# Designs tried in a protein design chat: VHH binders against UPF0282 protein Pars_1056. Part 3

Target 1, 306 residues: UPF0282 protein Pars_1056, of Pyrobaculum arsenaticum (a4wjr7)
Amino acid sequence: MEILPVGEESLGVRSMCLYVETRDVRILFDAGVSLAPRRFGLPPHPRELERARSVRGEIVRLAQQADIITVSHYHRDHFTPWYPSVYMATDGETYKKVYGGKKVLMKSPADLNWSQRRRHYGLAKALQEAGAKAVYADGGEWRIGGTVIRASPPLWHGPAGSKTGRVIAFAVSDGEERLVFVPDVEGPVEPEPVAFLEEVKPTVVVVGGPPTYLGWELERALQRLTEIIDIGPHTLVLAHHLLRDLAWREKIEAVLQRAEKRGVRVATYAGLLGRKDELLEAMRRDLYAAEPAAAQPAEEGIDEGD
Below, E stands for the ipSAE of ESMFold2; O stands for the ipSAE of OpenDDE; V2 stands for 0.75 times the mean of E and O plus 0.25 times the DockQ between their complexes.

## First folded at step 1 (VHH)

Design b05 (framework vhh_5j56_2; at its last look DockQ between E and O 0.07; V2 from the best seeds 0.00; counts 0 for: pae E 10.8 > 2, unsure alone 60.4 < 65, placed apart)
Fold by ESMFold2, look of step 2:
Structure b05 (fold): chain B 306 residues (1-306), chain A 129 residues (1-129)
Amino acid sequence: as target 1 above (306 residues)
Amino acid sequence: QVQLVESGGGLVQPGGSLRLSCVASGFTFSSDSYYAIGWFRQAPGKEREGLSSISGSGGGSTSYSDSVKGRFTISRDNAKNTVYLQMNSLKPEDTAVYYCAADTYEVYTESGTYEYDYWGQGTQVTVSS
């Protein structure tokens, strides 16, 4: 199994995009990238804009190689929009290059909030226009040669009852490795993501970590991460919301110590690539201090807000 | 910056109709771009309730809550940057302040108010019994 990190906060953008290839199938998980329009009262720095464009280029290139693309939920950093956006580095044709002719495994709309339902309808229309083959994936299983892909039932995006809604996770097994992609569970904090992982017994876990930059209490997330380590993957990738905080390692130090005792490698996407973490959003004040710049105006037709 | 202004509220009898307007400025609502406008309401002493939304995608995709489906219709006029809520068969329980809101980007807040970045000031609708 080949695992290629594509976009994540450690690579300078909001994303969890991951490329996975087995002997039988090439999968692009959550083909999205975005930038926070406001952090520390500041718009994206030109360095962040450049990085979003670079990551978008890689997403497009890998999507063209992929057989299957996922949509775990309907937040804009997890799919490619059908409209131009400076902060998501798209033009009006990008979605066709990403989704054209692809099988798309996407979250069912049955339990979406108002915003996500609207995004689902827009994306579903765009997928039809691009000639994609969309399938609602919740709880499903697909076999391609010796590779099995499994989608979880809906999981809470954070604490149960949260207005952020629900997501689905994906497991991929090629007979030797079992990777589970667990986006935006914010820790996890609920037991159901861990229960799914315990059922799969993964060798690699990629999980959206707790949003420590928001100052939330971490007790449940730390407990769940300990439980995941105790399942015994050889690699735990901590991603996404966690990496919006420059102090993230200190805030989960107990988890890192337990992973070391259990022989579990903990990595970011940058770490998997052998690179230093570049948490550009979390560094936005520092970026402007070192390289002062005016906020970038919205591209034609859309005000990105400030 | 995005600004939203509601209008068209007032006092009506049960069974009557009203048309609310939400005028947007600071961006152009277009069928080629993805800003969405939603309607919400809040009755005295109750939590805010989502009612309907409309987007530029998919030919102006719409959605409705069960409480208003069949009675309320959302529509848009892109040339005026305006979204409308046509409210028919009004009932005393529809009495509330009505708000429009724009979903322009994902926003994470402590309160769990997520998805809607900009809100109007509201317009009062009173249905007398």
Scores: ipSAE 0.000, ipTM 0.301, lowest interface PAE 10.8, mean pLDDT 84
Fold by OpenDDE, look of step 2:
Structure b05 (fold): chain B 306 residues (1-306), chain A 129 residues (1-129)
Amino acid sequence: as target 1 above (306 residues)
Amino acid sequence: QVQLVESGGGLVQPGGSLRLSCVASGFTFSSDSYYAIGWFRQAPGKEREGLSSISGSGGGSTSYSDSVKGRFTISRDNAKNTVYLQMNSLKPEDTAVYYCAADTYEVYTESGTYEYDYWGQGTQVTVSS
């Protein structure tokens, strides 16, 4: 199994885009990238804009190679929109380049909150236009050669009942490695993601960590991360909301210590690449301080109406 | 620069009502952008308390703290770039400076302590007989 980080906070953008290749199949997980329009009162720094464009280019490139593209849920940083956006580094054709003719495993709309529902509706239409073959993946399983792909049941984006809605995780097994991609579970907070991991018994876990800068449900998240470590993967990849906090390491020190004690490698997307973390959003103030730039509003594409 | 301006505060008797407004400038409320507006209050000698929040997208997800649930209602008018807090059944313990805050990431619409990007200067609400 080849695991390639594509986009992530540690790589300077909002994303969890991951490329996985087995002998049988090539999967691009959550082919999205976005920038926070404002953080600390500041728009994206030019460096962030450049990074978003770079990551988008990589997404497009890898999408051409991928057999399957997944959409774990319908936040903007997890899929490619059908409209132009500076923040997402898209034009009106980017989605065709990403999804055109592809098999798409995507979250069922059955339990979506309003914001995700609206985006799902738009994306579903776009996928049809692009000639993509979309399947609602929740709880599904697919075998391709010696590779098994499994999607979780709906999971919470954070705590149960969250307004952020639901997501699904994906597990890929090639008989040697078992990778579980667990996006935006904010820790996890709830036990359901852990239960899914216990079923799969992963060797590699990629998880959207807790938003420590918010301090919400941190104790529960840390407990769940400890439980994940105790499952015994050789690698735990921490990503996304966690890395929007420059002080994330200090705040999860107990988890890191546990991982060390248990012989679990903890890595970021950047770490997997042998790179230093570049938390550009979290460093936005520092970026402007070091390299002042004119703040200009960026235009976003038109999403589905109310 | 983004500015938030609160208004509508004042003196009211217990059981009375007030409607607070938060007008944003330099930032546009739109359905295609992620944002959340939250209302907070701070009484003298107390910590700042989150009361309510609303997302900018679509129908807008709302949240309320237990302290104000059933009494306060948050709403928005994108055309006016304004968020409102309707406060009914006011109590003396509701006396505080009320603040509006804005976050440009709609994912988090909770009324708890959050690192919002922008804050207003606040408006005084006094509930007294």
Scores: ipSAE 0.008, ipTM 0.317, lowest interface PAE 10.3, mean pLDDT 88
Fold by ESMFold2-Fast, scan of step 1:
Structure b05 (fold): chain B 306 residues (1-306), chain A 129 residues (1-129)
Amino acid sequence: as target 1 above (306 residues)
Amino acid sequence: QVQLVESGGGLVQPGGSLRLSCVASGFTFSSDSYYAIGWFRQAPGKEREGLSSISGSGGGSTSYSDSVKGRFTISRDNAKNTVYLQMNSLKPEDTAVYYCAADTYEVYTESGTYEYDYWGQGTQVTVSS
């Protein structure tokens, strides 16, 4: 299979968007881009805004090629909204270009908190308006030619009981590779994502790593990452929350050493593309120090797409 | 607008205890107000460190950094719109300015939770003989 990183913190935006192509099907995982409205007390730097627009353009381009688009959960960095947003680089019509006529595999609303339910409601209506063929994916399985797509049961977005709610992971097997896309598990912290990975026995794992800049539950997350390495994928992609911290490599050094010892390649999205990491959010203070910009009104401080 | 005010800091000897309070205004702690309140600290010359977080919904799920787990306890009193950090077995290394921070679902996506968009002014905790 072909695996193309599209958007993620190592590429300068909040996202986990990943394009995967097998002989049988083209899948765009979590077609979303966002920027932190505030980080270090600062709004997004113009360089971050430019990067978000660039990544959004790539998402639209790849969505037109995709057969299937996923929505693992209802945070704005994981879907294209139906409203205009500067930080999500949308004009309120973009969702029609992304989801129009597409098959959408999405998280069931059965176990969502209030904010997630409101976003799900709005997105579901937008998908219907765009002519998308959306189905709730939790625990499902789809066979397309020689490719098998499988969705996990609901998994915690971080520690069990987290206010951030639940997500689903996706496995794609084409006979040669077995890839699992594991968004926003923040490590994982809980054992269930590792149980799903052990069941699939992937050759490639893409996982949302721990928010090391917060440090909460880090020991548990590092233990889970060690368990993932011990499953023995040839490649482990560490993504998302982890790459919001300039010191991330130091904070997971033990995990990196275990991967090296076991012959597991650890990469970021940028690393998969042969590029250096550009952690623009984590660098926001440095960007403003080097290139001061006049503060602009925070357009998304109040507008959550209600 | 959201405002947070910390109190309860001060000077304490090693092994002592302090209870910090964070009073919120501009939003209400309830099951209808999905929020996370976190405690952070920053010592001179060090990066800001996350210590603990509590959600406002239901029974309030909690998280702790490894450095304080077992010694610090976060709790809330929704009727007083206040979050507490009970700090026990304090060490000289706990000396820092302690900040209360809030993230609310009503004004930010949950992706913003880890930034804690609203911050208090901080309260000094000094652990010294």
Scores: ipSAE 0.222, ipTM 0.623, lowest interface PAE 5.8, mean pLDDT 86
ESMFold2 (binder alone), look of step 2: mean pLDDT 77; pTM 0.783

Design b06 (framework vhh_8h5u_2)
Fold by ESMFold2-Fast, scan of step 1:
Structure b06 (fold): chain B 306 residues (1-306), chain A 122 residues (1-122)
Amino acid sequence: as target 1 above (306 residues)
Amino acid sequence: EVQVVESGGGLVQPGGSLRLSCAASGFTFSSDYYAMGWYRQAPGNQHERVAIITSGGSTNYPDSVKGRFTISRDNAKNTGYLQMNSLKSEDTAVYYCATTVEYEYGDEYDYWGQGTQVTVSS
């Protein structure tokens, strides 16, 4: 299979968007991008805005090729909204270009928190307007030629009982590779994502790592990451919240050492592309210090369409 | 671990006042990724937002409480507040503090407290 990183914090945006192509099907995982409206007291730097527009353009382009698009949960960096947004690099028509006529595999609304329930309602309506064929994916399985797609049962977005709600992971197997995309488990912290990975026996794992810049549950997350390494994928991609922290490598040093001992390649999205990490959000103070720029007012009011 | 814990609920007479507190742990209110709101749920009703404050200090209120309720924060105590004045029987509800650590917009909340009961009766 071909695996193409599209957007993620190592590429300068809030996203986890990943394009995967097998002989049988083309899948675009979590076709979203956003920027923190405020970080270190500062709005997005012009370089971040340019990067968000670039990633959005790539999402739109790859969506035209995709057969299936996923929505693992209802945070705005994981789907394309139906309204204009500077920080999500959308206008009111972007969602039709992404989702129009596509099969959408999405998280069931059965166990959503308040904010995700609101976003689910708006997105479901927008998908219908775009002519998308949306299905709730939790625990499902699809066979397309020689490719098998599996969705996990609901997994915690962080610790069990977390008010951030739940997410679903996706496994794609094509006979040569077994990829698992595990968004926003914040580590993982809980054992269920590791249990899913142990069932699949993946060759490639893409996982949302711990938010080390927030300093919680780190010991549990490190333990889960070592368990993932012990499953023995040839490649472990650490993504998302982890890469909002310039000191992330230091904070997961034990995990990196275990991966080296086990012969597991650890990569970021940028690393998979052979590029240097550009943690633009984490560097926002440095960007403004090196290249001062006039900033437009942030989007801090009530979110349109949510 | 991000947590918010509500306190200050209780029984109060119509026309009275209460101040609810929302003690935060796992983050600070001076951080860029903070936004906080107060919501309430009365029996038989859906959750209703009653106040919001962003990291920049912007506030918003629905007409049902505008002029009677005030949301604020004390960064030194890492605590948010809802000052409720001129209370009415229809304000009786469980009040929830909600916050997001990954602040994006003023009405996005991912972390919720357990709630505190406010009863306005004679």
Scores: ipSAE 0.013, ipTM 0.370, lowest interface PAE 8.0, mean pLDDT 86

Design b07 (framework vhh_7nfr_2)
Fold by ESMFold2-Fast, scan of step 1:
Structure b07 (fold): chain B 306 residues (1-306), chain A 123 residues (1-123)
Amino acid sequence: as target 1 above (306 residues)
Amino acid sequence: QVQLQESGGGLVQPGGSLRLSCAASGFTFSDYSMSWVRQAPGEGREWVSSISSSGSYTYYADSVKGRFTIARDNVKNTLYLLMDSLKSDDTAVYYCARDTVYEIWSGETFDYWGQGTQVTVSS
């Protein structure tokens, strides 16, 4: 299978968008991009806005090639909204270009909080208007030629009882590789994502790592990452919340050492592309310091963030 | 070749329970995810529930979650729908359906359907 990183914090945006192509099917995981409205008290730097527009262009292009697009949960960096947004690089017609005529595998609205139910309702209406063919994917299985796609049961977005709700992970097997895409588990912290990985026994894991810049639940998340390494994938991609922290490598040093000992390659999205990490959100203070005259964008109205 | 045969429907009072069965033949049942779909009088088809090929994962429409349980027996090639706390809105013909495999989903989720079994919930 071919795995193409599209957007993620190591590529300068809030996203986990991943394109996967097997012999049988082309899948675009979580076709979303956003930017933190505030970090270090600062709005997105113009360089971040340019990066969001660039990633959005790639999402639109790859969506045209994709057979299936997923929505793992209803946070703004995991789907394309139906409205104009500077921080999500959309113009109100973008969702039709992404979802038009596509099969969409999405999280069931069961177990959503108020803000997520509102976003789900709006997205479901938009998908219908775009002519998308959407199904709730929780726990489902699909076989397409020699490729098997499987969705996990609902998993916690962080610790059990989290106000951020639940997400679903996706496994894709083509007979030679087994990839699992595990968005926004923030570690994981809970055992269920590891149980799903133990069942699938993936060769490639893409997982949303812990928000080390917030320092919470870190010990449990490091233990779970160690358990994932012990499953023995040849590649572990650490993504998303973890890459909002310039010091992430030193904060997970024990995990990196265990990966080396077990022969597991640890990579970021940028690393998979042979590029240097560009943690633009984590560098926002430095970006403004280097360009003191940079124009600050108008504030965008933002509801609940990721 | 492929046959799906439903049974277990009938008339029941609101709040009652029914167990639907679907006997499958002509294919390797354990290789396919299976679903229940219903059609109420004068309405279109509504998906109700699905179960993975292994039986490990189940999935329900919001209208039936917490009241219905889907199950399968891969040794007996049989799909089940256990319906509890039935409401008048559950009145429909219930169809057993085999999920599509070996094809990219193009708006058809099911490739084979049973003949249906009538469930009527009324006093």
Scores: ipSAE 0.000, ipTM 0.165, lowest interface PAE 16.5, mean pLDDT 85

Design b08 (framework vhh_5c3l_4)
Fold by ESMFold2-Fast, scan of step 1:
Structure b08 (fold): chain B 306 residues (1-306), chain A 123 residues (1-123)
Amino acid sequence: as target 1 above (306 residues)
Amino acid sequence: QVQLQESGGGLVQPGGSLRLSCAASGFTFSDYAMSWVRQAPGKGLEVVSDISGSGGSTTYADSVKGRFTISRDNAKNTLYLQMNSLKPEDTAVYYCAKSEVEYFYSGDEMDYRGPGTQVTVSS
């Protein structure tokens, strides 16, 4: 199984895009990229805009090779929108290049909150226009040669009752190698993602870590991460919200110590590529201090296509 | 200073209407999506509606679709919620909210909220 990080906060963008290839199938998880329209009162720095364009180009390239593309939930950093957007590095044709003729495994609209239902509606229409073959994946299973793909039941995006709604996780099994991609569970906080991981017993876990810069439910998230380490994957990739905080390592130090004691390798997406973390969003003030830039016009596309 | 101030709440009979307003200051209002969120007695926060910075896109919770309308006046830095066909279950404190960081990703609609305005639907 080949695992290629594509976009994520340690790579300078809002994303969790991951490319996975087995002997039987090529999967692109959550083909999206975005930038915070404001962070520390500042718009995206030109370095962030350049990085978003670079990641978008890589997403388009890998989508051409992919057999399956997933949409774990309907936040803009997890799918390619059907409209032009500077912060998502798209024009009106980008979605056709990503999704055209592809199989798309996507979150069922049954449990969506109101904002995700609107985005689902627009994306579903766009997928149909692009000629994509989209199916609702919640709780499903697909066998392709010796590879098994499983989608979790709906999981909370953060704590139970979260205003951000539900997500689905994906497990990919190929012989003794088992990867689970667990987007936007914010830790996890709730026990259900850990129960799914215990059932699969993965060798590699990729999980959206806690938003330490917000301080939400951190103690519960640290407990869940400890439980994940105790399952014993050889690699735990901590991703996404966690990497919006320059102090993240300090705030999860107990988790890092437990991983070391149990021989579990903790990595970021950048770490998997042998690169240094570049937390551009978290560094936005520093970027502007080092390389001042003129204010850009308001992002017209950020919500216009909903 | 980011400041949000709600108004327009009150006591109304079932089937009645209210219009809530939120006056915003301390930030470039048109650059941010805004939301209305509510908290009923003994319940958690519920996001009832949001609107893009330009006003070109709106969404609504299933519980309020067809009854509530969100709008904004960027020249006046004001957010509105028109509430029609009110039901007892709409009784709540209503907050307008701005999130700079995680509104769409982390449920962070309460990053910057006003003090709220009480809506009571009762006979």
Scores: ipSAE 0.000, ipTM 0.239, lowest interface PAE 11.7, mean pLDDT 85

Design b09 (framework vhh_3k1k_2)
Fold by ESMFold2-Fast, scan of step 1:
Structure b09 (fold): chain B 306 residues (1-306), chain A 120 residues (1-120)
Amino acid sequence: as target 1 above (306 residues)
Amino acid sequence: QVQLVESGGALVQPGGSLRLSCAASGFTFSDYAMRWYRQAPGKEREWVAGITSSGGSTSYEDSVKGRFTISRDDARNTVYLQMNSLKPEDTAVYYCAAEITYTSGDYEYWGQGTQVTVSS
């Protein structure tokens, strides 16, 4: 199978978008991109805005080729909204270009928090208007030629009882590789994502890592990551919240050492492309220090709802 | 565990001064911009003042400019609001907020607040 990273914090945006092609099917995982409206009291730097536009263009391009598009949960960096947004690089027509006529595998609205339930409502209406063929995917399985796609049961977005709600992971097997895409588990912290991975026995794992800049639940997340390494994928991609922290490598040093001992390659999305990590959000303070005229500090008191 | 704990609120006469403090824990304080908001009786919360993560830039709502000063002490994980020349219309519960991201979007963490009453 061909695995193409599209957007993620190591590529300068909030996203986890991944394109996967087998001989039987083309899948675009979580066709979303966004930027933090504020970080370090600063709005997105022009470099971040340019990167979001670039990633959005790739999402639209790859969506045109995709047979299936997923929505693992209803946070704005994981789907394309139906409205104009500068920070998501969308206009009122973008969602039709992404979802129009596509098969969409999406998280069931059961067990959503209030925020995700509201976004689900809007997205479900938009998908209907775009003529998408949406299916609730939790625990499901699809066979397309020699390719099997499997969705996990609902998993916690972080620790059990989290206010952030639940997500689903996706496994794709083509007989040669077994990839699992595990968005926004923030580690994982809980054992259920590891149990799903142990059942699938993937060759490639793409997992949303812990928010190390926040420093909570870190020991549990590091333990879960070592358990994932012990499953023995040839490649472990650490993504998303972890890459919002410039010091992430130091904070997961024990995980990196275990991966090396076990012969597991650890990569970011940028690393998979042979590129240097560009953690633009984590660098926002430094970007503005190098180019101060790009920002107006007087704007920092303006709230933006997510 | 993220915590913001405000203190320093009191009853004070018009023209008086107060210094509010907000002690932060559970995150890398020096990486985050800090804000003060207030909620007057019967009103929604409004932004009052902000300070960047570096402390190099501050911003204020027009009605408090020249009277209030925001500052931070990263060694103590604390942000301050020095309030001078207080007016009755400054009466409110004052909240400290950090720009925290735990999901795909930014949202603010709110502490319990501290009551400031300006009256004779």
Scores: ipSAE 0.000, ipTM 0.121, lowest interface PAE 18.9, mean pLDDT 84

Design b10 (framework vhh_8emy_2)
Fold by ESMFold2-Fast, scan of step 1:
Structure b10 (fold): chain B 306 residues (1-306), chain A 122 residues (1-122)
Amino acid sequence: as target 1 above (306 residues)
Amino acid sequence: QVQLQESGGGLVQPGSSLRLSCAASGFTFSSYAMHWVRQAPGKGPEWVSSISGSGDSTNYATSVKGRFSISRDNPSKTLYLQMNSLRPEDSAVYYCATYEFTVDSGSTYQYRGQGTQVTVSS
């Protein structure tokens, strides 16, 4: 199994895009990228805009090779929109290049909040226009040669009852290798993602870590991460919200110590590529201080809901 | 042409059991995960349980775990939900679902049947 990190906060963008290739199938997880319209009261720095364009180019390239593309939930950094967007590095044709003729495994709309349901509706129409073959994946299982893909039941995006809605995780099994991609569980906080991981017994876990910069539910998230380490993957990739905080390592020190004791490698997307973390969003004040740029207006018509 | 037909609901007292069935047709049943979703009056849909196409993996909402059991018989293309120790809060219309979204007909849709009413009342 080949695992290629594509986009994530350690790579300078809001994303969790991951490319996985087995002998039987090529999967692109969550083909999205975006930038925070405001962070520290500042718009994206030109360096972030350049990074978003670079990551978008890589997403389009890998989507052309992919057999399956997933949409774990309907936040802007997890799918390619059908409209032009500077912060998502798209034009009106990008979604056709990503989804055209592809099999798309996506979150069911049955338990979405209002904003997620609205985005789902727009994406569903766009997938139809692109000629994609989309299926709702919640709890599903697909066997392709020697590869098995499983989707979790709906999981909370954070604590139970969260206004941010529900997500699904994906497991990919190929012989001795088992990867689980667990987007935007914000820790996890709730026990259900850990139960899914205990069932799969993965060798590699990719999980959206807690938003330490917001300071909420941290103790519960650290407990859940410790439980994931105790399952014993050889590699735990901590991603996404966690990497919006320059002090993330200090804030999860207990988890890192537990991983070291258990022989579990903790990595970011950048770390998996052998590169240094470039937390451009978390560094936005520093980027502007070092390289002042004219403020640009907020991108019109985008949803800032997350 | 995907069709799902639920049955087995009824009026029952707290603590009773019911077994729901869902007869599926129009697709390759064993290739798709199946789900039970319920909707109580005045509430949105609540996912209850899922089972993989092979039947090897099952999951349950916390509110029903230990009381409900999902199963399937792929040769007969039937999904089941065994409901034990029923509570008034389990009262709802129960839907069998397979989350298949297709571009073939020019629109998006979720396949689910007409539902079967379960009422738990003394």
Scores: ipSAE 0.000, ipTM 0.222, lowest interface PAE 14.8, mean pLDDT 84

